# Ledger of designs, part 114: VHH binders against q9p7j3

Target 1, 174 residues: q9p7j3
Amino acid sequence: MILPLFPETQVHVFVYENVSNCAAIHEQLISQNPIYDYAFLDAATILYKKQVYSAIIRALEDRRDEQMKTKTIHSEVILSLSPKTEISSAFRQFSMTKKSKNIVVVKIDSKLTEEEEFERLDKLVEGNRVEFSDEELQKLIDFKVLKKNYKLDPSTLENPLASILSSIALRGYS
Below, E stands for the ipSAE of ESMFold2; O stands for the ipSAE of OpenDDE; V2 stands for 0.75 times the mean of E and O plus 0.25 times the DockQ between their complexes.

## First folded at step 9 (VHH)

Design v18 (framework vhh_5c3l_4; at its last look DockQ between E and O 0.01; V2 from the best seeds 0.00; counts 0 for: pae E 18.2 > 2, placed apart)
Fold by ESMFold2, look of step 9:
Structure v18 (fold): chain B 174 residues (1-174), chain A 120 residues (1-120)
Amino acid sequence: as target 1 above (174 residues)
Amino acid sequence: QVQLQESGGGLVQPGGSLRLSCAASGFTFDEYAMSWVRQAPGKGLEVVSDISWSGGRTTYADSVKGRFTISRDNAKNTLYLQMNSLKPEDTAVYYCARHNKYGFPDRDLRGPGTQVTVSS
């Protein structure tokens, strides 16, 4: 996918359910293995496609403006999901862990087609690929986690999208 | 129902200035990127400027860089275009448009437009 605001940046997003090797992937991420240069998100924290796209756009805006807070664009996507500015809390709340079961995987600056990137990623992830869609994401979300991460009150839970997107957009503006 | 209403157009002399406004309702304004697009008679739409949903990022067509400034006020659900150093070539109907879910301006999600005419 190419975003109109970032025409030179190719982005792919994949969703996997029932992933059996998150612990192995996590070890590779800690070791900074370049083959694993993706953003691995816990799908329990992602309810909407727009949530992911908004975090990608915010990370790309911060890179363009030389305001990134983290080392890589993929780690910046993880930070960009968070309403807080603290890097450690963003990773704790949104990143895939050893115990994750379902994941969302983001590749920014891809030089490959979606199908080619999928073939590479599919060798790394032991799970079932599902469509990146609101329908599939809603099957994987943990609403208790969503409420906690975005501080949603009961009155906003009927339609939380605007609150979530505002949290992503407004983080750090003053 | 999405509602976009442009205003602030008019007749202005070359070198003059205008400020366009776009009032938005019927959707959550601050979750969408917005654009100004324009259409000269018998022509297709030309994207003049884009702004991210937070207002933190803007882009401009080469033909208007340095002369036009896009901005938004999310508290007032309003998009703006400050147009300076206007030229006869800027004569067009100007539309505000909401981006679709793929990041492009949605042709079916635009207002009725406001006419800008630059002539002496």
Scores: ipSAE 0.000, ipTM 0.104, lowest interface PAE 18.2, mean pLDDT 83
Fold by OpenDDE, look of step 9:
Structure v18 (fold): chain B 174 residues (1-174), chain A 120 residues (1-120)
Amino acid sequence: as target 1 above (174 residues)
Amino acid sequence: QVQLQESGGGLVQPGGSLRLSCAASGFTFDEYAMSWVRQAPGKGLEVVSDISWSGGRTTYADSVKGRFTISRDNAKNTLYLQMNSLKPEDTAVYYCARHNKYGFPDRDLRGPGTQVTVSS
C-alpha cells in the first residue's frame, strides 16, 4: 500500500490472532534481529485502521522533518500511537508483549508486494491471519486497555476515533 | 460451491513414493490455508500436514516429518502432498481439507478422498 502523502514509501499491515510464539518474537526483538524489522503491536490496543494509519503517518512525518524520537521508523510508529511522549510508556501501552495473543504487524519501506511480505512474515509468526479491518480489530480489542491508554471518558467515548486521532496528532502539544 | 477433489493415491510397496493432488474450486484458493488429513482403518481422522495460504509456513505430524512434503500452486488452485519412504502405517484414505478464512482448521470440509495402500 502507498500512502498519498508518502508515495515513495510502501506500507503493509497484517493482523494475526491466536499467536503462539509471541514470546519467541519478543526475544528476537530484544536481540534486535534484523529479520524482525517490523512494528509488532498488541491487537488488544488497536480499535481502528485509521488509528494505525495515523500513527504511521505521524511517524513518517517525524522522519521527514528529522524529528524522530526513536531509533527506527517502526519504533516511531509505536511511539506515535501513544498520547504520551515517553518511549517506555508508549511501548508498554502498545507494543506486543510476551503474553500477547493477537497482534498487528506494520512494515514500513517495504520492497515487496503484500503477498511476498506476508510470506516472509508468515515464517516468523505462528498464528492465524485475519483481515486488517475495523470489524476484525473490534473483535480483538480490550476496551479497558483502550480507555486507559487514551484516557477515554464518557464524553469522548461517543466518538473514540476522534479522541484517539487527536491524541496521536497532538502528542507533545498539550 | 466449494469443491475439493483428491487424486494420486494407489498401491505401493514399503519405501515407495506417491504424490497426491487436490483440485480446489468454488472459492478463492489463495485466501485459505489447507490441510491433508487421513483416516486409517479402525482409526480416527489424523492431521497429516498444514500449509498457509502462501505456502510460507508448513507443519507436519511427527509420524510423517522428514518423509512428506506439503506444497501448493495457487495459480492452479492445487494442493500437493509428496509422500516418500512410505510405510504400511501410512495406509489410509487421504483427504484434502480447507481451513476457514481466519486460519482455523475446518477439516470437515474435504473431498471424497483418495486411497493410499502401502503393502509388500
Scores: ipSAE 0.000, ipTM 0.236, lowest interface PAE 13.4, mean pLDDT 91
ESMFold2 (binder alone), look of step 9: mean pLDDT 87; pTM 0.884

Design v19 (framework vhh_5c3l_4; at its last look DockQ between E and O 0.73; V2 from the best seeds 0.00; counts 0 for: pae E 2.5 > 2)
Fold by ESMFold2, look of step 9:
Structure v19 (fold): chain B 174 residues (1-174), chain A 120 residues (1-120)
Amino acid sequence: as target 1 above (174 residues)
Amino acid sequence: QVQLQESGGGLVQPGGSLRLSCAASGFTFDDYAMSWVRQAPGKGLEVVSDIAWSGGRTYYADSVKGRFTISRDNAKNTLYLQMNSLKPEDTAVYYCARHSKYGFPDRDLRGPGTQVTVSS
């Protein structure tokens, strides 16, 4: 996918369910193996495509403006999902863990088509790819986790999208 | 080979100041965002402050805003925490911690900590 404000930046997003090797992937990411340079998100934290796109756009804006807190764009995407700028809680709340079962994987600055990138990623992830769609995401979400991460109250739980997107857009403003 | 070592803790009166340092070795220091994390007696870990890889952006917990200042010197591979107007509630072991460049929690990559005790 090509974002209008970032026409030279190709982005791909993949969703995997029933992933059996999150612990192995986690070890590679802890070891900072560059082959695993993707944003690996716990799908239990992602309800909407727009949630992911908004975090990607925010991370790309911070890169353009030389305001990234973290050194890689993929870790900045993880940070950008959080309503707060505090790095440790953002990584803890949104990153895949070794106990995750379903994941969302983001690749920014891809030189490959979606299918070519999938072929690479599929060698790393032992799970079943599903469509990156709001329909599939809502099967994988944990609403208890979503409520905690974005501090949603009962008045916003019926249609939380606007509240979530506002949280991402306003992150870091005093 | 990878090491973080805190120093500068001690006993201080309320209202006093301390400056903590964290010496880093065995990795490219300016590739990483860094944090100060503390653990008060009987409590869990609290992130006190964090700082971008470049030193350009910071975060402070509400409990320390206006009193503590995080900084880094990438040429000397050193992270700092200037702590002013110290309160008894600031009594804790303070840890220097490195964040993963790929966005995974690195709380286990931290130094052994330095004790800060604020007591009258």
Scores: ipSAE 0.572, ipTM 0.825, lowest interface PAE 2.0, mean pLDDT 89
Fold by OpenDDE, look of step 13:
Structure v19 (fold): chain B 174 residues (1-174), chain A 120 residues (1-120)
Amino acid sequence: as target 1 above (174 residues)
Amino acid sequence: QVQLQESGGGLVQPGGSLRLSCAASGFTFDDYAMSWVRQAPGKGLEVVSDIAWSGGRTYYADSVKGRFTISRDNAKNTLYLQMNSLKPEDTAVYYCARHSKYGFPDRDLRGPGTQVTVSS
C-alpha cells in the first residue's frame, strides 16, 4: 500500500489471530534480531484501521521532520499510537507482549510486494492471517484496554475514533 | 560488554540541586534512546525521564516536570539528569537505562545506580 502523502514509502499491514509464538517473537525483538524489523502490535489495543494508519503517518512525519525519538521507523509507529510521549509507556500499552494472542504487524519501507512480505513474515509468525479491516479488528479488541490507553469516557465513547485520532495527532502538545 | 555507570548522587536539603551522570560503554550510544528511572524505598521502579537517541525529544514524569532536565552528549557517551528544586519524595536510587534499538525498554540493563537523598 502507498500512502498519498508518502508516495515513495510502501507500507504493509497484516493481522494474525491465535498466534502461538508471541513469546518467541518478543524474545527476538528484545534480542534485536533484524529479521524481525516490524512493528508488532497487540491487536487487543487496536480498534480501527485509521488508528494504525494515523500512527504510521505520524511516524513518517516525525522521520521526515527528523524528530524520531527512536532509531527505527517501526518503533516510532508504536510510540505514535500512544497519547503519551514516554517510550516505555507506549510500548507497554500497544506493543505485542509475550502473552498476546492476536497481533497487528506493520512493515514500512518494504521492497517486497504484499504477498512476498507475507511469505516472509509467515515464517516468523505462527498464527492465522485475517483481513486487515475494522470488522476483524473489532473482533480482537479489548475495550477495557482501549479505554485505558486513550482515557476514553462516556462522552467520547460514542465516537472513539475521533478521540483516538486526536490523541495520536496531538501527542506532545498538551 | 554493555556497561552503564551512574554518578552524582548524594545528600541534599530540600530545594537543593544535583546533577547525575551516566557513562555508557560497550555499545553505539547514539543508536539508543535512554531513560532515567528511580526506585524509592518500598516502591517500584518508575520512569523519571527519557530522551531521544539524538537528544531531541524528551519526556518527563509529571512529578519532576519543570524541575528536572534530561540531556545527553553522544560524543562523550554520557547521559545527564539535572535535578533542581529537589524534594524529599525525590529520594531514591537513580538508574540510567537503555532502550533497545527497536524502542523496547531494557530495564535489566542499567547501572548499579546512584543514591539520591533529599532530607532536611
Scores: ipSAE 0.873, ipTM 0.925, lowest interface PAE 0.5, mean pLDDT 94
ESMFold2 (binder alone), look of step 9: mean pLDDT 86; pTM 0.878
OpenDDE, look of step 9: ipSAE 0.858; ipTM 0.917
ESMFold2, look of step 13: ipSAE 0.498; ipTM 0.798
ESMFold2 (binder alone), look of step 13: mean pLDDT 86; pTM 0.878

Design v2 (framework vhh_5c3l_4; at its last look DockQ between E and O 0.65; V2 from the best seeds 0.00; counts 0 for: pae E 4.0 > 2)
Fold by ESMFold2, look of step 9:
Structure v2 (fold): chain B 174 residues (1-174), chain A 120 residues (1-120)
Amino acid sequence: as target 1 above (174 residues)
Amino acid sequence: QVQLQESGGGLVQPGGSLRLSCAASGFTFDDHAMSWVRQAPGKGLEVVSDISWSGGRTTYADSVKGRFTISRDNAKNTLYLQMNSLKPEDTAVYYCARHSKYGFPDRDLRGPGTQVTVSS
């Protein structure tokens, strides 16, 4: 898709459930295999489409403004999900791990249609694609993880979206 | 192929200072965020500080904030940790560690470490 604020940038987001090869994907990312240049997120940490879009927008703004802290736009998306500035904690909390079961995958600067990008990604991920929607994300979230990652208390857990988006927007000030 | 070599550790009195260095070879150093991690006797690994690939962004564990400064010299492929106002609880083996250029920390890509002992 095309984000209105970045009309020159094509973005695709995919969600997979029941992924059996996260350990293999993780080893490819550590080995720096360029075929795996995507942001691989643990779906247990993602409740809303807007959570992902906000992180993408923040990463793109930081690239535009030459403020990126990681080497690729995809790694910057992972950092941008975190309310904290520490790189190590952002990746520990939000990235796919060897033990992840469900993932959200982001491709920025795609030169391909969604169908073409899916065909490439489907060769890499052994799992079942589901719709990128709040309904599907809600089935995959771990609310205990979400609460810890964004410091949500009982009052914010009733309407967590605003608190989460504020945390992403206020990164660096807490 | 990838090599990380820490140096600059030693025995120091409480309140003293040390400067750790980590020489990197076998990879493109400025493609990678870097960390200092430490392991105190009988404890697990603690991330002390992170630094971005360019050096423009740094973060610190609360226990060292204001006392330690991470930096890097990409022309020399070297990571540094300036440690001031050292306390006995800073006693640990200190390791430098590399993140992949895609941002994923690699738990097994670290140097052999350098011992820092703070004792009166």
Scores: ipSAE 0.298, ipTM 0.704, lowest interface PAE 4.0, mean pLDDT 88
Fold by OpenDDE, look of step 9:
Structure v2 (fold): chain B 174 residues (1-174), chain A 120 residues (1-120)
Amino acid sequence: as target 1 above (174 residues)
Amino acid sequence: QVQLQESGGGLVQPGGSLRLSCAASGFTFDDHAMSWVRQAPGKGLEVVSDISWSGGRTTYADSVKGRFTISRDNAKNTLYLQMNSLKPEDTAVYYCARHSKYGFPDRDLRGPGTQVTVSS
């Protein structure tokens, strides 16, 4: 996928359910294995495609402006999902954990087609790929976690997307 | 082996200043954003400040804004925290913490800490 404002940057997003090897993936990330250079998100924290896209855009903007807080674009995507500025908070809120079962995986700057990228990623992730859609994400979301991460209240629950996008866009502007 | 070692803590009077240092080794320092965190008696860990991998971007807890300055020297593999106008509520063990390069939580990677005590 190509984003209109970033035509030179190819983005791929994949969703996996029933992943059995999140702990193993975690170890590879900790050891900084470069073949695992993706943003691995806990699907329990993602409700909308636009949420992911907004974070990607924010990360790309940070990179464009040479203002990335984290070293890699993928870690910046994770950071960008959070309304908080603290890196640790963002990672705890949205990153895949050893206990995760469902994940969203983002690849930025891919030189491969979606299918080719999938083939690569499929070697790393032991789970079932599902469609990257609001419908599928809705099946995987933990609303308790979502409400906590974005401080959603009854007044914002009617339109959580707006609140989420505002939180992402306006992070650091309080 | 990844190592972090904090130093520079001590006892100071309110309004005083301290400069903490964190020596990093065993990893590529500029691949990681860094943080200072602290734990006061009877309280949980609190993020004090974050700094980008390059040092160009910093964030602070509201409680320390305007008083503390985080910085780093990537050539020396060292993280710093300049603490001015110290208050009794700043009393805590201060830790430097490394963040994951690829955005996976690495929350347990911190040094043994350095004690900062602000008291009259």
Scores: ipSAE 0.625, ipTM 0.832, lowest interface PAE 0.7, mean pLDDT 93
ESMFold2 (binder alone), look of step 9: mean pLDDT 87; pTM 0.885

Design v20 (framework vhh_5c3l_4; at its last look DockQ between E and O 0.48; V2 from the best seeds 0.00; counts 0 for: pae O 2.7 > 2)
Fold by OpenDDE, look of step 9:
Structure v20 (fold): chain B 174 residues (1-174), chain A 120 residues (1-120)
Amino acid sequence: as target 1 above (174 residues)
Amino acid sequence: QVQLQESGGGLVQPGGSLRLSCAASGFTFDDHAMSWVRQAPGKGLEVVSDISWSGGRTTYADSVKGRFTISRDNAKNTLYLQMNSLKPEDTAVYYCARHSKYGIPDRDLRGPGTQVTVSS
């Protein structure tokens, strides 16, 4: 996929459910295995495609403007999901954990087609790929976690997307 | 292998100051954001402060904001925590923790910690 504002950057997003090896993936990330150069998100924290895209765009903007707060574009995507400025908090809120069951995987600057990237990633993730759609994400979301992460209240729950996008866009502004 | 070694802890009276250091080795230090975390007796691990790989971004827990300052020297592979106006509730074992290049901090990758005790 190509984002309109970043035509030179190819992005792929995948969703996996019933992943059995999140702990192993987590260890590889800690070890900085380069073949695991993705953003691994806990699907329980993701409700909308636009949420993910918004974070990706924010990260790409930060990179463009040389304002990245983390070392890699993928870590910046994770940070960009959070309304909080604390790096540790952001990662705790949205990153895949050893105990995660469902994940969203983002690849930035891919040189491969979606299918080729999938084939590569499928060797790393032991789970079932599902469509990257709001419908599928809605099945995997933990609303309790979502509400906590974005401090959603009854007034914002009617349109959580707007609140989420605002939180992402306005992070650091108060 | 990845190694982290905290130092600088000790016993201090309320209102006192300490400066913690964390020596890092076995990995590319400036590839990683770093954090100071602490664990008080009977409590869970608490994030005190974190700093981006370049040092350009710092954050603090509300409980330490205005009193603590995190910094780093990438040339020396060292992380610092200046602690001023210490309070008894700051008493804990302090650890430095490395953020994954691609993800969350590895809470298992920390040094033995350094004890900070604030008591009159």
Scores: ipSAE 0.033, ipTM 0.467, lowest interface PAE 2.7, mean pLDDT 91
Fold by ESMFold2, look of step 9:
Structure v20 (fold): chain B 174 residues (1-174), chain A 120 residues (1-120)
Amino acid sequence: as target 1 above (174 residues)
Amino acid sequence: QVQLQESGGGLVQPGGSLRLSCAASGFTFDDHAMSWVRQAPGKGLEVVSDISWSGGRTTYADSVKGRFTISRDNAKNTLYLQMNSLKPEDTAVYYCARHSKYGIPDRDLRGPGTQVTVSS
């Protein structure tokens, strides 16, 4: 996919359910294996496609403006999901862990078609690919985690999307 | 062997200054964003300041804005915290912390810390 504000940047997003090897992927990320240079997100924290797109856009804006805190655009996406600027809380709250079961995987600056990138990623992830859609994401979300991560009021409106997207867009400006 | 070592703490009067250093070894320093984190007696950890991998972007806790300055020298693999106008509530153990290059949380390492005590 190509975002209108970043026409030279190809982005792919994949969703996997029932992943059996998150511990092995985690080891590769700790070891800084460049083959694993993706953003690996815990799907329990992602309710909307727009949540992911907003984090990608924020990370790309920070790269354009030479304001990235983290070294890779993919780690910057993880940071950009958080309403807070603290790096450790963002990584802890949104990244895949060794115990994650479902993941969202983002590739930025891909030179491959979606299916070519999937073929590479599928060698790394032992799980079932599902569509990147609000319908599939809603099956994988943990609402308790979502409410905690974005400090959503239990008596909130039926659509928390605006609050979540505002948190992503305005992080660090207030 | 990944290692972080803080230094520069000590006892100082209110209004005084200290400069903390953190020497890093065993990894590529400029691949990692860094933080100073503190733990006051009987309290949890508080992130004092973050600095980008390049040093070009910094953020601060509200309690230290205008008084503390984080910086890094990537050629020397060293992180710094300049602490001015110190107050008794700044008394804490200060840790430098490394953040994961690829965003994985279990590699957010910190050193053993350096004690800062602000007291008359």
Scores: ipSAE 0.671, ipTM 0.838, lowest interface PAE 1.1, mean pLDDT 90
ESMFold2 (binder alone), look of step 9: mean pLDDT 84; pTM 0.856

Design v21 (framework vhh_5c3l_4; at its last look DockQ between E and O 0.88; V2 from the best seeds 0.00; counts 0 for: pae E 5.3 > 2)
Fold by OpenDDE, look of step 9:
Structure v21 (fold): chain B 174 residues (1-174), chain A 120 residues (1-120)
Amino acid sequence: as target 1 above (174 residues)
Amino acid sequence: QVQLQESGGGLVQPGGSLRLSCAASGFTFDDHAMSWVRQAPGKGLEVVSDISWSGGRTTYADSVKGRFTISRDNAKNTLYLQMNSLKPEDTAVYYCARHSKYGFPDRDYRGPGTQVTVSS
């Protein structure tokens, strides 16, 4: 996929359910294995495609402006999902954990087709790929976690997307 | 082996200043964003300040904004925290903390900490 604002950057997003090897992936990420250079998100924290895209765009803008807080574009995506500026908070809020069952995987700057990238990633992730759609994401979301991460209250729950996007866009401007 | 070692803590009067340092080794320093965190007696860990891998971007807790300045020297593998206008509520053990390169919650890599005490 090509984003209109960043035509030179190819982006792929994959969703996996019932992943059995998150702990193993976790170890590879800790050991800084470059083969695992993806943004691994806990699907329990993602409700909308636009949420993911907004974070990607924010990260790409940070890179464009040479304002990345983290070293890699993928870690910046994770940071960009959070309304908080603290790196530790963002990672705890949105990153895959050893206990995760469902994950969203983001690849930035891919030189491969979606199918080729999937084949590559499929060797790393032991789970079932599902469609990257709001419908599928809604099946995997933990609303308690979502409410906590974005401090959603009864008034904002009427339109969670607006609140989420505002939080992402206005991070650091409160 | 990843190692972090804080220094520069001590006893200071309210309104005084301290400069903390953190010496890093055993990893590529400029691959990691860094933080100062603190723990006061009977309280949990609080993030004081974050700094980007390059040092070009910084963030601060509201409680220290305008008083503390985080910086780093990647050539020396050293993290700094300039603390001005210190208050009694700043009394805590201060730790240097490393963040994950790939955005995964990494092992809790902190130094042993340095004690900062602000008292009349």
Scores: ipSAE 0.560, ipTM 0.807, lowest interface PAE 0.8, mean pLDDT 93
Fold by ESMFold2, look of step 9:
Structure v21 (fold): chain B 174 residues (1-174), chain A 120 residues (1-120)
Amino acid sequence: as target 1 above (174 residues)
Amino acid sequence: QVQLQESGGGLVQPGGSLRLSCAASGFTFDDHAMSWVRQAPGKGLEVVSDISWSGGRTTYADSVKGRFTISRDNAKNTLYLQMNSLKPEDTAVYYCARHSKYGFPDRDYRGPGTQVTVSS
């Protein structure tokens, strides 16, 4: 989509369910294979489209301001999902693992159309693409994980969006 | 092969200072954010400080803010932790840890650690 603050930055987001090769993808990431330079997120941690876009915007703002903590914009997106500043906890909480079943995949600075990027990604991911939508994300979320990752109060669990977005936007300003 | 080797630990009195070093080899050091983590006797691991790949960004645990300074020298492939105003609760094994440039969690490479003991 087109991000108002970053109109020249092409971003694509894909959602895959029933992924059978997360372990193989994870080994490629361990091998630092640049073909796999995407943010691979565990869909069990993502409830809203805005959650993902807020993390993308935060990562892009940090890149613009020369404040990135990680080497790639994609690893910075993973960090930016976390309410905490600690890199290790962000990766553990939000990254795809070898045991993940459903994933959200982000590409920033794409030089391809969405269809072209999908064709490339579809060669890497053995799973079923579904729409990047709140409706599909809600089928894949684990609410116990969401509550723990964002320390959600029981009173906010019915509609946690504002709390989650505030956590992403205000991280590091205290 | 990835190697991280800590040094500079020792015994120091409260209020004293130590400087830890971590020599890195077997990988491109400036591709990676780095951390110091510590383990006090009978406790789990605590992240003490993180530093960005370039060294331009740092974060600290609340317990060490204002007393500890993380830095790195990418030309020497070395990570540092300057520890001032040391307290008995800083007693721990301190580990140098590497983070993935691609954001995966399952290979938190770390060294064997160096012991820091703060006692009178």
Scores: ipSAE 0.176, ipTM 0.631, lowest interface PAE 5.3, mean pLDDT 88
ESMFold2 (binder alone), look of step 9: mean pLDDT 87; pTM 0.885

